VHH binders against F-box protein At1g48060. Designs and how they scored, part 3

Target 1, 365 residues: F-box protein At1g48060, of Arabidopsis thaliana (Mouse-ear cress) (q9lnf6)
Amino acid sequence: MKPQEEEEKNENMARKRSKSSSSLSIPLDIATDIFLRLPAKSVVRFSCVAKHWSSITTAPYFTNSFETRPNLLFFFKEADRFFVVTVPKPNRRPNESVSHTSSQILDSYQTPYPKHSCFTIKTESVHGLICFQRGTKPIVWNPTMRKFKPLRKPDKSWESLTVFLGYDPLERTHKVVAMPCDKASDECRILTLGSADQESWRTVKTNYKHHPSRGNRKNNYGPCRCINGVLYYLAEIDRHRLIGKFAFLGHSNVKNSLPMWVLEGEKKGEWSTYNFLPLSHYDRRLEFHFKLIGITNDGELIYVPNTVFKTFEVIYIDPIRKTFSLVKYEGVADKGFRQRNGLGEDKPLRGIQYSPNHVETLLSL

## First folded at step 1 (VHH)

Design b04 (framework vhh_gefurulimab)
Fold by ESMFold2-Fast, scan of step 1:
Structure b04 (fold): chain B 365 residues (1-365), chain A 123 residues (1-123)
Amino acid sequence: as target 1 above (365 residues)
Amino acid sequence: EVQLVESGGGLVKPGGSLRLSCAASGFTFSSYEAAWFRQAPGKEREFVSAIYSGGSTTYADSVKGRFTISRDNAKNSLYLQMNSLRAEDTAVYYCAADYSEIFTYDASQYDYWGQGTLVTVSS
């Protein structure tokens, strides 16, 4: 299907839904309560039925109350289709292993990415959005709304760059930060998502010329993170590893100079895992089959299978309380899952990317 | 250097047809997505149609069913067949190209632009 024809078909469906809008009168408080209990996709569908319902889903009370508990999101591409799976971290007792059953955990849609896509370079999930990088062009993705938004190149003269995604809690806006790679630099470009006037790149300088760690962003170990309006990222100055810090406090309140810290003890440029018990402490077989992909907001380490064939299991470890839990997600990657989604049964799922702290957002891109 | 050169513009009566061409040079055109944009006096540059490297096409609602975009990679050329032309189609038509895998109506996303060719629909 051609994209223009598909877009017109989607608009036609929205118009048909709007034209068939119910004459039904539902009290506002009851409607709001119902909407807060629905998945984000259902909320979007209902908001298209009547202006009254759209007013509920855009109200500050609703948007603030709708916030979903962070889930594990993973996605992969098969042929021309994008598969997005969200699984919850189930409540469980310490050291309890559980089986979780879900029938509605997959979304699938066509992506304009070519078959040989390079979407493995991505940011952390930040307040419901993920940013990919296509060459020197950032692409912001809303998995909940099935929307991709390509941004302008941060700098036309940059042949290589690293992109970071952050959230400004005071302005309640996402900010994209770009820095050149391969050469030490003190220049950054920043773009605030929102109105066209706000979606222009502005220049900010760091207090040191440095080299951001582009390669480390290709693995799932979280080489950068945005916490309460502050972006932390790995970088290097003269072969010394350091943590860069960038604060979002309103676009006009950002300083042109950013502080940076040296991380002592690892002069050879490799991170140590000595602070965590290895998987072999819990079961020697696990370390051959699982890999670390990140940390939950609750401080638990998340391990996923090296290969996802016909089962999907996740290990959660609290390194402080020293607790271990294995969660089996029934209905993921198995024969039924593959048959329902038109996937072959003869090979593992490939190119899987993970986001451990994903929340749903109704934000329009 | 990269160059896009439009041709085929002119004066045409309402209901008439016109075919625009765009010749690309200085880059591997077959690897790029290409599009047509137009700009009427006093208005912003607006999207008309796009064609991806693989041949998939997209059209603005205002031209759908009347315009057809096509490409010939062997000739490094992009075309726009315009039928059932209206007075509101009067504009300077621009050829654009970008190495982008994501569909966009945003003119700012395109790396390369031609100089434009004027289409006037008037009696």
Scores: ipSAE 0.000, ipTM 0.239, lowest interface PAE 13.9, mean pLDDT 69

Design b05 (framework vhh_gefurulimab)
Fold by ESMFold2-Fast, scan of step 1:
Structure b05 (fold): chain B 365 residues (1-365), chain A 122 residues (1-122)
Amino acid sequence: as target 1 above (365 residues)
Amino acid sequence: EVQLVESGGGLVKPGGSLRLSCAASGLTFSDYAAAWFRQAPGKEREFVSAISWSGDTTYADSVKGRFTISRDNAKNSLYLQMNSLRAEDTAVYYCAAVFDYELSSPDEYDYWGQGTLVTVSS
């Protein structure tokens, strides 16, 4: 052994011992505050350092208080593998139009692909969870914890259904709402994620027989939003369009009815409609190669490429400030990414799906 | 009417070089992915190289390191620089374009040129 190598080894051991013993003596409240300020991956890693630290990171207070800044999540299927990538929103001045390469190499992971095509996303990310369905069976996914939870069928007689995911801020629970979509119905099924007692489907009646809108031919999600414990969704009665709303407030499950808000035309005076410039205003090529996938909580439009080969770019547009930002991300789709993950270098990535406004959550499924 | 017109083909000795050009009219290459395909006598059309609208390139294994695809959007032209040519490179070379990106299947390309013959003497 060389003296320099032995000295470096001893220093590293001393640092590790010092950190470990000091960390174990930190008061619970201070440790909790530190963990709430760390990225989710760091929190998961630190929970493995000491048994007592995992009690902090799994406590309801911590999991309910831990939320990162919203990011773009995308995932894709390649052969027998499933790839997940989290894309941070670029840090830039609010009024700048810019084209740049991200300073961060994107983190990704891969896992064996679950049997069958169960990754057609059905809902937006809601407090860190995404819900999709395989036939009539809803599946809840936590991308941060890398866990899938298949749920029971909401109704054995329903041949087709639409699923919505919401969050109840009073109970601090996720709720899954299922409605039949092949026929008009006044019946919904609700399931609260959590304890086995809460993970049973219960019935709620709507004020009118209706069916939720499937959405356009390009996007199967249908228009829906969950805001402050209320789910808003587009629906139809006969040929008339409606906006249905479903309250997730703690006492709403005692009331066996839902109010429906009827729209008289698409240009109702109570609605603010924003006309914004098409992508062709910025560059005519973009209209053919990018698609709109959503809006950030800050009101920016997010456009992603229809096909990803060796570069991955995202466009962020603020329609009010009229700013255009084209961001190229490293560590995704490039040669390094493909070699690291055992992917072929001469084919585009297939089956890419996107979720805007994703926050990381440590919630166990 | 959309037209792609190839040029630069000819007879060349093994180890030689040729540069193929494809000029477009009725479409703008900056809006398209573009590719070179080749077809030898009695064989099906084979992928050679492609360039995406963003400039990403791909090559067939048989030409990698020898051929270079490039595009001049201002001149609305696509190029294929062919170095270290071999007898097995003898084929009619076709220019192709598609609105969206498809790199290796000729069936996915919407617009095609008439081809330019490249003959590498044995």
Scores: ipSAE 0.000, ipTM 0.319, lowest interface PAE 13.4, mean pLDDT 70

Design b06 (framework vhh_gefurulimab)
Fold by ESMFold2-Fast, scan of step 1:
Structure b06 (fold): chain B 365 residues (1-365), chain A 122 residues (1-122)
Amino acid sequence: as target 1 above (365 residues)
Amino acid sequence: EVQLVESGGGLVKPGGSLRLSCAASGFTFSEYAAAWFRQAPGKEREFVSAITSGGDTTYADSVKGRFTISRDNAKNSLYLQMNSLRAEDTAVYYCARDFGEYWTLPSEFDYWGQGTLVTVSS
């Protein structure tokens, strides 16, 4: 008998026993409930402590159930580095302006995409993921996990395309939709994120040949929104503005078609009738210094500064109740923020992109 | 089904030259970008050079002017011509296929070869 061989056998036996369910100190279902209540960064850290914790946090049931409260996410690129900031919408009284000093989540990491143009066109945050495009190639980004997943070109003959990101609540999967925008077309390519077998582009036809909207880079909001498994997007057919919709319902559709809706009334401005007060009602200067970036899930309009220099303020307006709130986020863009993040103090932050309804996700790309 | 096979590695003296080859099979090579990476003992894999399907090239600063990447689509082959070799070029060299456009991060490449060892020593 060799002591080395004896010790190796004992290690193999211990390893086999440590993988058994009898070695768990906490039942798996109770552990899962605990992890679902922790912040995403805490879950990631604890996953590194023991192999059985990692098996919980990577399981589809857990990743599909894990979701934080929606926050305002914004990001910008300085040289070859991403800066990602997440701030909450604070509780406040109607017409109350507040300073928010809670710890914002700041993340900073090297970007693999050095071209500035890659960041000017993006989807909304959809169940924690954001989709960019680099030329005609889509790129899916998980800000929480710091992961990028480049996808294959949807079609090699398309000179330009528009990409949309949606979520199928029945399958609990993200779907990427690509449409050509260089000519009127009824063809879409769709890809379901997940196993390699599901990550192939398939063809779906719309019921009309149309031009999808390319979005407005100045106002920094996308031309689309995903609600309960239905993607809505702005488009044009024969000079008529319309809203396209695509439902991804988890099962193979009998028809591979996307219904189209024509805007009611052909005159400009007949579609978007909010009975709300303009920014100039509160202060005439606000219309020059703030821009609309979207609407929260609870119905408030979000306005952000046109220029972020030494302060960061956000305006929230309830259009129904006609309430106005200005929130100042302390420790954002100021001298201390810039010094601890290696940013220059002499210029405004440039190329800022916003997502009003971002949640953290542990979904593996 | 998809395979990348490197060859051409060996022992060479400082200042010498070496040509690496990578044979691709199981896919339409001409439609994909390809790259060379290297890994020295105890280090992570680092980018060396890449070439797009259209023939545009990119190089790491440490090899610019010394290494040349090229491809032959008719032969389904990728090459790396290495000149003025230095002791710090000693590494296992890997061939990699990309989704179609070149990127510098190893995590963005979907298939890798087994590697070929290059030793620069006097």
Scores: ipSAE 0.000, ipTM 0.127, lowest interface PAE 17.9, mean pLDDT 69

Design b07 (framework vhh_gefurulimab)
Fold by ESMFold2-Fast, scan of step 1:
Parts: C-alpha cells; sequence; structure tokens
Structure b07 (fold): chain B 365 residues (1-365), chain A 122 residues (1-122)
C-alpha cells in the first residue's frame, strides 16, 4: 500500500473510532496504538475531541514512538506567509519514471519573520525539526506543530558562524552545534534542546582547526547530514575539502574533544569510488535544469528543478546501482495548486528550500 | 552606483531572432543570480528566464526551447538569445539581478534595468 493511501485509510478508521471513543472509553494501550498509526495532523485534531486523549499524545512514550515515513519537505515564503509541502518518494522499478497523484500535505501560515526579512540559512530536517540561522542566532522550527523557538547566541564574540542540527538516539534529544566559519578554529558550541536548565551552550574542542562550510551559491556545497548520532559536514582547510564528524555519545559524559577525519576531497577520498554520474549521462538537458539537494536515508541522490513554475519533478538517482527515476508530482505548482492556495500564476515559486528525509514530530519547542 | 542597462531590442519579423544584452555596472555579475522578465501592453510582468550564481538556467514554458539565457563574466553582462520569435513575444524585456548566498534568488531581485522593447510583427 502506498504511504498516502495508508494515511487516508488510517484517518477514516480514526474518524469512526474518534466518534466511538468520545462516547465510549477505550483502553489506553489500544488508544495509543491507534494514535501512533495516524498522521500528525489527525492526532492533533483527535486530541481536541476529548481532553482525556491529550494526556496520551503528550506523554513521552507516545512522542518518542510517533514517527512518520520520511518524505521530501519543501517550503517557500510568499509575502508574509510560509507554504510547507511534503511529497513522498513513491515505490517504482529501477529506471522507471512515474507520475504521483496522491494528496500532498500542505500547510500555510503567517511567518514570524518580518516583511522583507533578510535571507535565512537552514539545516536539513533532523527527526522532524529544522534549524534556521539569522545572523548569529539559531531558531529551531517544528513544521508539524507550526512552532519556532529562538535560541540564545552561541558566542557573543563570533561575528560569523554556521549551525548544524543533530539527534542523539541514545538520549533521544536534539543537539544544536555551532562553529565559527570566518577563520580556522577548533572550538564549537553545543546546546541540547530540552528544559530551560538543559538549554545552555557548552564548549567542545575539535582535534583539528578548520573552516566549516555555511553553504554558498555552488551546487552541493555546505550541506550536512546526521546519521545514527553522527553529524557529517563539509569544511575546507587550505583549499582542500574535508568531512568532519561529531559522534554523540549518548548520556555518557563527553570529553571536551572530538576526533575529526579529513578526506582530501571527493575526488581524492573514498567517495571517489562511487560512480557519481553527472545528470548529462542520463539526459544532457537535465544538468541545466536540476540541482542536487541531498540524499535519502536509503542512499538515493535527490535532484529538484532549478525553478518551479507550473510543474514539479524530482529526480532520484542511486549512485551505486546507477539507476535513474523521474517522479512528476501532479497537483504541485500547477494552476490548481496555485488557485487553492491563493498564489499567482504568472511567476515561478521563489526561494524554495528543501529538506530530504523529513518526518513529522509532536515534540514541543 | 549599481545599475543594469538593457540593449538589443527592436523590430523583427515572426520566425526571426534577436539577442538582448544587459550590461552590469557597480557590481560583478558572476556573483549574482540574474533573470529576464517581460511585460506586454495591458498585461502583468511575467518571468522569462533565469540563471543562478553557479550558472544553472531555467525557462518559462512559453519560451523553452526557443530562448537561451547566458552570461559573460569577462564583459560583466547577461544575455538572452531569442529564436523563432512569435507575435506573442512582443513586450518590454527587463533584466534583473540579486546577490544571493544560495544558488537562486531567495527574496526576489534587488536590481532592475529600465527595459528594452521587442516588437514582433510581419
Amino acid sequence: as target 1 above (365 residues)
Amino acid sequence: EVQLVESGGGLVKPGGSLRLSCAASGFTVSDYAAAWFRQAPGKEREFVSAISGSGSTTYADSVKGRFTISRDNAKNSLYLQMNSLRAEDTAVYYCAAEYTLYDWSESGYDYWGQGTLVTVSS
């Protein structure tokens, strides 16, 4: 069953169950099992039917167990409104191009950002949260809950920095990592997201002075990735590219030093053993119209259009198996999409930001 | 002072070609995302084509396959090569540019030219 069809089935079942449970009580374990199978929006709506049910959906067991299948999230700002869209990666055969027509999750709400606000930098989606950076101040965002949480500056003396978001699977906590990026440094700030007493920046030193990337206008430059409690990020020293990593050591007391592994760039390191074929290998036109935005949890490269006007296509490439798939998402960016969302039809969608592997989370900020 | 100046517009017959130029001054065009827009009489301004900071390009469906956007960093200029012109391409063409930390314009274009008129008629 496709994830979209499963969500619709779960929602219909939940609606019938919601009426039943509002008039008749059901056992806690059965109610919890039902709620864990619902989309996040349905869980929130169901909790509003009876206040008794909100005790289930806010419990640590439920919030720690609630996880949706990873999707591609993208968002953009039009005037003072955020538009947030998630699309699934459909099942398909190798080298098969498909059209996907299931309902897309779309959210639209007022941005807390001022009108004509400055450009913002963001991390990848990590266990349902995304971290923005405004100058030297990080802001954590939960797209599911529509909540933004500004954090204190990591260091008042740093004039330029980059921020990474990671997840510690042993402690089940998000960690925000900040580093200066205008000069070589071995000093980092780390904040564990949680209660106010736990949300203070602490200093950690790396075993190597480096210049982490904060992202730039070049394709595939500056991205980072958190996998199983290890944060991978791009950096440069003396014009050589390197990959740094932090290991989150769970609840154990972390010593004030982290090892760093240096690879002399993608062409000189182990990464060069993968056959990263350019898009022109599949179709010469594609390299001028698509850009790389990341990699799925199962190892596929994700390419999106340079401009989203009236169609939305995504290319998935398995670099090891050398397979290519073009997925067209019907009902995204087209005339119907724009009309139902109050968007104009005469210009491309602007400033689109992408987050691969997004899951919904009910975590409070 | 930062400015963009378009040139190359004119009268052309259907099926003909024109090359528009946009000269940048006060900044280096290679550091900016840039685009071409057009506005026909009695219509709203519409997107034509864009080029990112890294050189990736995109086109409106109505011009795809007929128009080509490019830039020449040595001449600090942006170009739009227009082939197989149609009466519907008649408009004032504007170039636009924005400094961006990402590949594409995040918040729209900061710098605009005054426009150059293209008329396609038999």
Scores: ipSAE 0.000, ipTM 0.111, lowest interface PAE 18.9, mean pLDDT 68

Design b08 (framework vhh_gefurulimab)
Fold by ESMFold2-Fast, scan of step 1:
Structure b08 (fold): chain B 365 residues (1-365), chain A 121 residues (1-121)
Amino acid sequence: as target 1 above (365 residues)
Amino acid sequence: EVQLVESGGGLVKPGGSLRLSCAASGSTFSDYTAAWFRQAPGKEREFVSAITYGGSTTYADSVKGRFTISRDNAKNSLYLQMNSLRAEDTAVYYCAKDLYGWEYDSEYDYWGQGTLVTVSS
């Protein structure tokens, strides 16, 4: 008799477990599919509503599968307050100019950092993260999550350094690379984000002593580029030499053209030259009012205003197809924008920094 | 040599108040963010409060509304007024400063030796 009682008890426990599973109103796989289709802001909000939803949005599968289209990111500071604006790149026909009516995302939050300096030295946006440099301390920023992560100094004896941000697509991790920039060195410090064992600085030796090129306020496109897990940057070995594969936008010795150099070969520094039409070809006045900030991942040159007062317009040029498009972003920098955000009406927006290829990421810092 | 020296710690009953001071020598607070951190026995160091060179303040959620950070640049001193103290506030309190510091201990290059605060009946 006792074996029959045990069988009945086991059946009742199995029924209770099956009943609990079948009582779930939304299966986890269906919820995951829904969340992958939502804007990043919506995912962040919903991850705070229920513990089981948070378990989905923090899972590696979800984090690695979540991807947004690249947007133009720009940011600026007024006093101790940080303003972050994201605007989309609209689809356009060749030579079509459009007005985009404001689906832009604006975040505004308090920051302790000085208004005039700490964000002028920054990396490109790399898989949703940007790295700033505050003296000899790197700071990693996630604009989507509104999180800053200050890192410890890579080396206490370095008086000056350059920081690079890369992404390893195999391991799906970000790596921060630091090098001294005051003198030739064969030492790098590397830190892998998000891994407890690797989230300390380790020393890596380079094959040659070299001086990395340091970014400045005129380098709105950042001092380096990461392509498929390989970090490319300018460095001085014998004289100014490139390391790896790189595309370079430079000044022309010819008044009516702007050359673009593309590195075709890594070891010999083999370059192809592409000449593209200057802004004056489209309208002479544009050269006085717009500046080049870089190239989008789809090969378009992106120009932004030298001064942002009451309008915000961006020029996109395909240098190969020779197409021009002017996009006006309605509701950016105008009187309504300024009043809603507590900004003065009588001054241009100052200290604006740009990233042309920003994607959103839910990575926890 | 840059030196930070905390004072004002001691034994206090729950609901009581204490005022901590931090005096700087060999350097000034005027151009720096200054902060208070604490470390309870057997726990890691945690953020309490910070004040920027511009006067902006931030507080850990556990102390918000009870603690007030302030500075006196003429006396080159940082203060933490602690009100409505709880047993959980028992810790060694450290002052720190850095040109661009905020909420993370890794941001700060200059630290004091600490002052003990004990909240007990």
Scores: ipSAE 0.000, ipTM 0.314, lowest interface PAE 12.8, mean pLDDT 70

Design b09 (framework vhh_gefurulimab)
Fold by ESMFold2-Fast, scan of step 1:
Structure b09 (fold): chain B 365 residues (1-365), chain A 122 residues (1-122)
Amino acid sequence: as target 1 above (365 residues)
Amino acid sequence: EVQLVESGGGLVKPGGSLRLSCAASGFTFSSYAAAWFRQAPGKEREFVSAIDWSGSTTYADSVKGRFTISRDNAKNSLYLQMNSLRAEDTAVYYCAADIYEGFLSEDAYDYWGQGTLVTVSS
């Protein structure tokens, strides 16, 4: 052969070998399917490997589809560091108590608020985001992405307000609802997250003048749930307690209505709402050592210790099936946990706040 | 257009002093909290100091007593006076601003400058 033809053959063989090797690279559709099945931290790590993988994790389809299994999230502040812990509800037989060994610290960083907590957190995480407030200013938090988004004050004249986070399944957007809580009102402010042009407070009228009801000292304004685009919350009209509901209607009208029933027994309103028995029904000692913080998406009541020192135990109760389970989370609050995280061994963990039903999300704030 | 522009970085000897400035434009600076962050080669970005709309200040333990944060709302400017500089203060210093109050996490700030290099070397 001519030397040029031989050289061209060798180049073509090398390129074929390179093409065969590159054909083992992960196609975009397959990579998307794999990423949707991975833990959020793994997705973030892989998205840093190649630009085309980052394009997957930032695409609206991916961010709207990526949610992990619901877990219990709790956080606390110690020595100017913010600690975020996520623990799963383990599989177990009815009435079986178990120890769980795969507890996960989600993150640890400095907080965007003063040393003393001056914010209220709602009892439930909503599609991976948690909403709290500093005074009258709402803050939306993505624990997975380590992002805080302070929002503008909903109304300059409201001295006291409550905010709720909801999710509109038709628009696939989070909505923040703000209501005054020191006086009866029929005005709410609503803000839709994720659109700069739409990220402004809008006024909506409710059917009745009312205010959100105070919950337990430990639970602020009481339980709040968002189910299929409807927010449920405790409210008051003329000293009567009701369940309020606030519906999201796709791209347009938002409606709020209050059901015409009153919670009997102001001191036990949560009991009437959830139709459950006290902890003393299961064991008289538990009522003094545990507190109710919320309900799982599958209907189990979640109780956590009043004080977390060297052990972390959670009680799950199904009030309908009448099942009781105590779960001990190994590696949480114990000596090894404290040593790994630079925490003192001699004092209980302070200022712990809980959020049930947390999923991981890659949504940009 | 919102902009934050840092200046004042340079080479300084250990024990020396340096003053950083951050010029804000395109927004009403007096309504915003502002902060300084720094990133040394091979390290994570870390909080240095913050000042909120009320003038309340916060400092990282590593700089407390040596650095002073201040603001001049009439000039839309943020300052960081750095005294008793150490080799470990060598970093790119970033100015950041947020509409509410002083925050410790970089994730809380919506507006960032491009950074100014401070080198502490003999």
Scores: ipSAE 0.000, ipTM 0.131, lowest interface PAE 17.6, mean pLDDT 68

Design b10 (framework vhh_gefurulimab)
Fold by ESMFold2-Fast, scan of step 1:
Structure b10 (fold): chain B 365 residues (1-365), chain A 123 residues (1-123)
Amino acid sequence: as target 1 above (365 residues)
Amino acid sequence: EVQLVESGGGLVKPGGSLRLSCAASGFTFSDYSAAWFRQAPGKEREFVSAISSGGYTTYADSVKGRFTISRDNAKNSLYLQMNSLRAEDTAVYYCAAGSPEELWEYLTSYDYWGQGTLVTVSS
């Protein structure tokens, strides 16, 4: 019979196609697990080898799950080129100073801003993305993918504003929060990163009229921190300093309120002295040569040199365990580094900016 | 009223050349960065080339060495010289203008857009 013969032919064609497709030596599940554990450059390279691999690395599940161990990222501009360096926090024993043989990643590419800088204000690195601000327009940067995404202005009437970047773990999306800073306000604008058609600013009210505080430019504590879908930031109401928090949990809902913590009676210097020891406790000279730039996800304070000339050293301090570690990164800022990258040997590297807890992400902007 | 009007599109054979023009009106063109973007059937609009008010140029890797962007501020005009055209260059080409301080490769950097001109590369 004809129906039986057509089914047998269809089954034979399916088997023929299955046999040609099963020429892959590694199952999809195992390949996905392997790729999630590889550096981003290796993942990108493998995705170019076979269309099958590319289907894994571009899938939302993979891009949402891919995350490397946190590194210290720093960047600077020279001769119309943007230099991005990432260095790992090496495993070490308590109070052990170590020398690390090489920078984890050095990337260099031409910026679209050869004569003007767009990097006046920046947020911390949040799930692999960094947000900058130029005037009243936010710009989101993916250092791994070498992609920048300028966003629309949050509000036409705001003459000055500040922006924060956070991550919503329920929706697995990045959110940009903008607040006016020229006067106290209870109005914020939030934008969820995604397709261009979905990227629009929505209004959310805070429970208090406030404005974001300017951070200490000498000690880069990071003006905000995003933890488990809650953004914490420094703000002011009248003469009182407070920590604002915004929960990214749930829906894009215009009725969402922003609860705020008030830090009444706290002195900035008093809190720092009480909760962790200054660098002078370990060595009096260190305070003149290093500055605090942030905290690791493990709770270690990160100090970097005030001037980077011939060597690059980073200090990690656990304030609870009272451990001190000095890490020297070999091959960073030295003669070989400068010669390989077309940099002069006569002067310190200038305009260096740092982002702690940076992870690689393959997220498309 | 701000307006950008493209011209110069058409049918051309592979290996051929075309010169696109964009006429700007209603604003001081010399103060703005300008760019060409293109959109092929079934694909998203992509960056081709940009030029700053000061004459600094950038190109997408796919067109580098084949296309040349230029501007004439006295005529309020932007140009794209396209050489060694390929079938993959078939698209509607859009002229854009925006703040010279914004990122050149991104659609959101540009405030003003033309309606586009069709370029078909076919034998």
Scores: ipSAE 0.000, ipTM 0.223, lowest interface PAE 15.8, mean pLDDT 69

Design b11 (framework vhh_gefurulimab)
Fold by ESMFold2-Fast, scan of step 1:
Order: C-alpha cells, then structure tokens, then sequence
Structure b11 (fold): chain B 365 residues (1-365), chain A 122 residues (1-122)
C-alpha cells in the first residue's frame, strides 16, 4: 500500500475515535436524580444553561419531588426594598448537650417591595410557599423562585377575611382556604393553585358557624398548621369553644420553666401543658436579648435576637434531649451585608418576619 | 415606607367638636380597613372606631352617636369627626390600619401612627 494513503486512513481513524470516546450525554433519569439532590439555586442555574435540563426542572414529577431540608427563612422591609434571607438549621452532634457554632447562609436577595403591597400577615411555609393576606385579597409567595402571585378576591360580599394555606398530598397541589373573620360563618372559599380552571374560588360548607382566629405575627404563630395534608387552625364557635389542634408557646413569670400549651381536641379545657428549661438556665443574659419565634418540625425551639444590629445569632433548644445550640450566621447584618444591600450601618434591622420550617420549591405560581 | 401621620388634635371645651385626620402613605390604602384608637394617661389603649375598605363602620359604645369615622381613598386619608366632646374623651388618638375586628377575640393592627393629643377641659 502507498505510505500516504496509509497515513490518511490512520488520521481519520484517530479523529473518529477521539470524537467517539465517552461522548454520550447523561441519561435523563440520572440527570433528574442529580438535580433532585442539588440546592434550588444550583438547579435554577443549570436550568438556564441548557434547554433539555430546563425540561427536567419544569416537569411536574421533578417539581413535586424537589424538597430541601427545612431551613429558617426571614425577611424584612427597609424603605422601598424587600430583603429575604435563608439560613440552614445546624446538624447537631449526638453527644453534645451544649454547642456554640458558626454557619454560612444558604441564600440572600433583595427586590423592590411589590407595588401596592403590605405583607404583615402570613401563613406558615407550606411545601415551600407562603400566603399573605392583603386586605381582602390573598397573595401567594415563592421565596425560592422570587415570585409573588396575587389571587382574586374570594368573595365580593366579604369586607374582611382570613386565609389558610394547605397542601393536598394526593393531588400534589397547594390549596388556599379563605373565610370571613368579622362574623360567624359556615362557608369557606377554596382555590387550587396551578390549574387555570381550578384557580377560581369554589364554595365549601362547614358543619359549624365559626370565627377563625388570626395568628400572632410577632411570634410567627401562623393562623394554621398543615401536617400530613390536614389543615389545623383555631376558631371560635358558640364564643366558648375552640376547634382544631395547636401548640401555643407562652411566656411565664415562673423563674425555671417556659410553658407550652397544646390544644388536643375541639372542646375548651383540652390543653396539655409542657414545661422546659428557660434560656436563663444556660445564661441569664440570654432572656434579655432573645425571643421565642416558634418550634421546628423536629421539635426544637427557635430563639432569635430581640434586636438584629451587627450580628445574627440563633438559639436552637431541644426540650426533650435538653440540648442547647447557639449558631452565629456569618454574613448577616454585618458591615459587608449592609454595604452589599445599601443598608445603613447605624440602625438595627426592623420589622423582621420569620418562617422556622421553610423548604425550597421550584413550583411556578 | 408605610407611614400614618395624625393631625387635628388640640384643646377644646366640653360640648365642642374636633376633626382628626390621618394621612397614609407607602401602601394601597383603599384596600385596607382602618381604625382610630385612644390612650388616656395611665390607661391601656382602647378602640374608638373602625371603617372597612367597603365603608362599613363600627363604633365603641362610649362614642356611638357622637363620633363619625370616614375615609377618602383618593387622598389616602382617614378622618374622625368628634362631636359633643366630654372630659373623658381626653386622650392621645392613634390611627391604625390592616385591622382584624373580632367581637370575642379583640383586635390586631399592623401599622400605627405617632398619635395626636386631644384635651377636653374648661
């Protein structure tokens, strides 16, 4: 054979082999499993890189399967800007009764405060969504996707209302429930998110005429809890009976305990009281600087500073295991945080709202 | 920035009248209920009157028939017309918005003004 023809054939085989070795793309099922294990910010980033990856992250199977470990979310308004911060709950060591650690934030952003919006009354975070009431119109918020969705007024005749947010695990849909709050009623309005035909309010009759109770915004007690697809809320019937099941975290003048009241049943007087060690058991000064904002899904009490100035520290107490964890979150409220966000350095952060059990979701509103 | 600014307080004789005003800014005032509260020296803050976004009004028994609450959504303003004033009406009067009024459970308000002093004396 001619030497030049042999050399040309060998070059063509080398080029073919170099292009054919390990050139297969990751299969869709494996890519889906990888994305389900990534933080939401990474998933959003990768969705912007390739359209075939966007097809994975927008599919209902993916959005319904994507949930992160619950985190602490907090937000506040300053001037015409809305600030949102997500921080992780720390992993605890099995043999430590007291820990003092530092942690990094998961996410922090700011947006212009939504025009014609005042978001002071909110539900708890339910499968990654939070619902605000704005006069007579509810607004659904996805903190992860940075999207707000105003809903239509539930009823034209209702001058005031309260809203609840639940998740239906069978349908894998969020449901918004609205009731009047200025009078006893046996009607509620329900709206299912995500379907144009079902994003209209439908009427449901209740067995009781009742007044729903509004949650305490200051202590992050939402108007309801959604547990395993069941909506629990406080309401007054016959002006002497509470319905639903709630834990109420109270302050006590007793030096050595903080009571927690749990309502077990529909009848008044079915409260159970649980006592646990106060912050002064760990350090007497902590009671003057921290406030209780709620309980995590795994039963830990969360305390945040009364004033957030130059540092942000959170206390997590497990009352059953009697463990104490003080976590400093780096890059929150400090000079760098304030400079990046155009905030003044001489004033505490004001009007901070907290969601102790927030999971990230990629659901489009 | 959500702000409520009260004005119109002053010294008035028993049987006299005053009109209080509250100017709202930084939010869609016309979509929210608004209310007047008062606090006399050494007493807790008490409810006076409320008005819904649709214009329905509620009054405390002590002021019913003497006070009138009204709103002007075009001016983002809330008003309290006070007639037949009595010495016991002496208080700092506060404007509040995003009110939930429940007959058995009390009231909660999201935003408060700084207050305006009303003194009724001879």
Amino acid sequence: as target 1 above (365 residues)
Amino acid sequence: EVQLVESGGGLVKPGGSLRLSCAASGFTFDEYAAAWFRQAPGKEREFVSAITSGGSTTYADSVKGRFTISRDNAKNSLYLQMNSLRAEDTAVYYCATEVYIETSWGTEYDYWGQGTLVTVSS
Scores: ipSAE 0.000, ipTM 0.147, lowest interface PAE 17.1, mean pLDDT 68

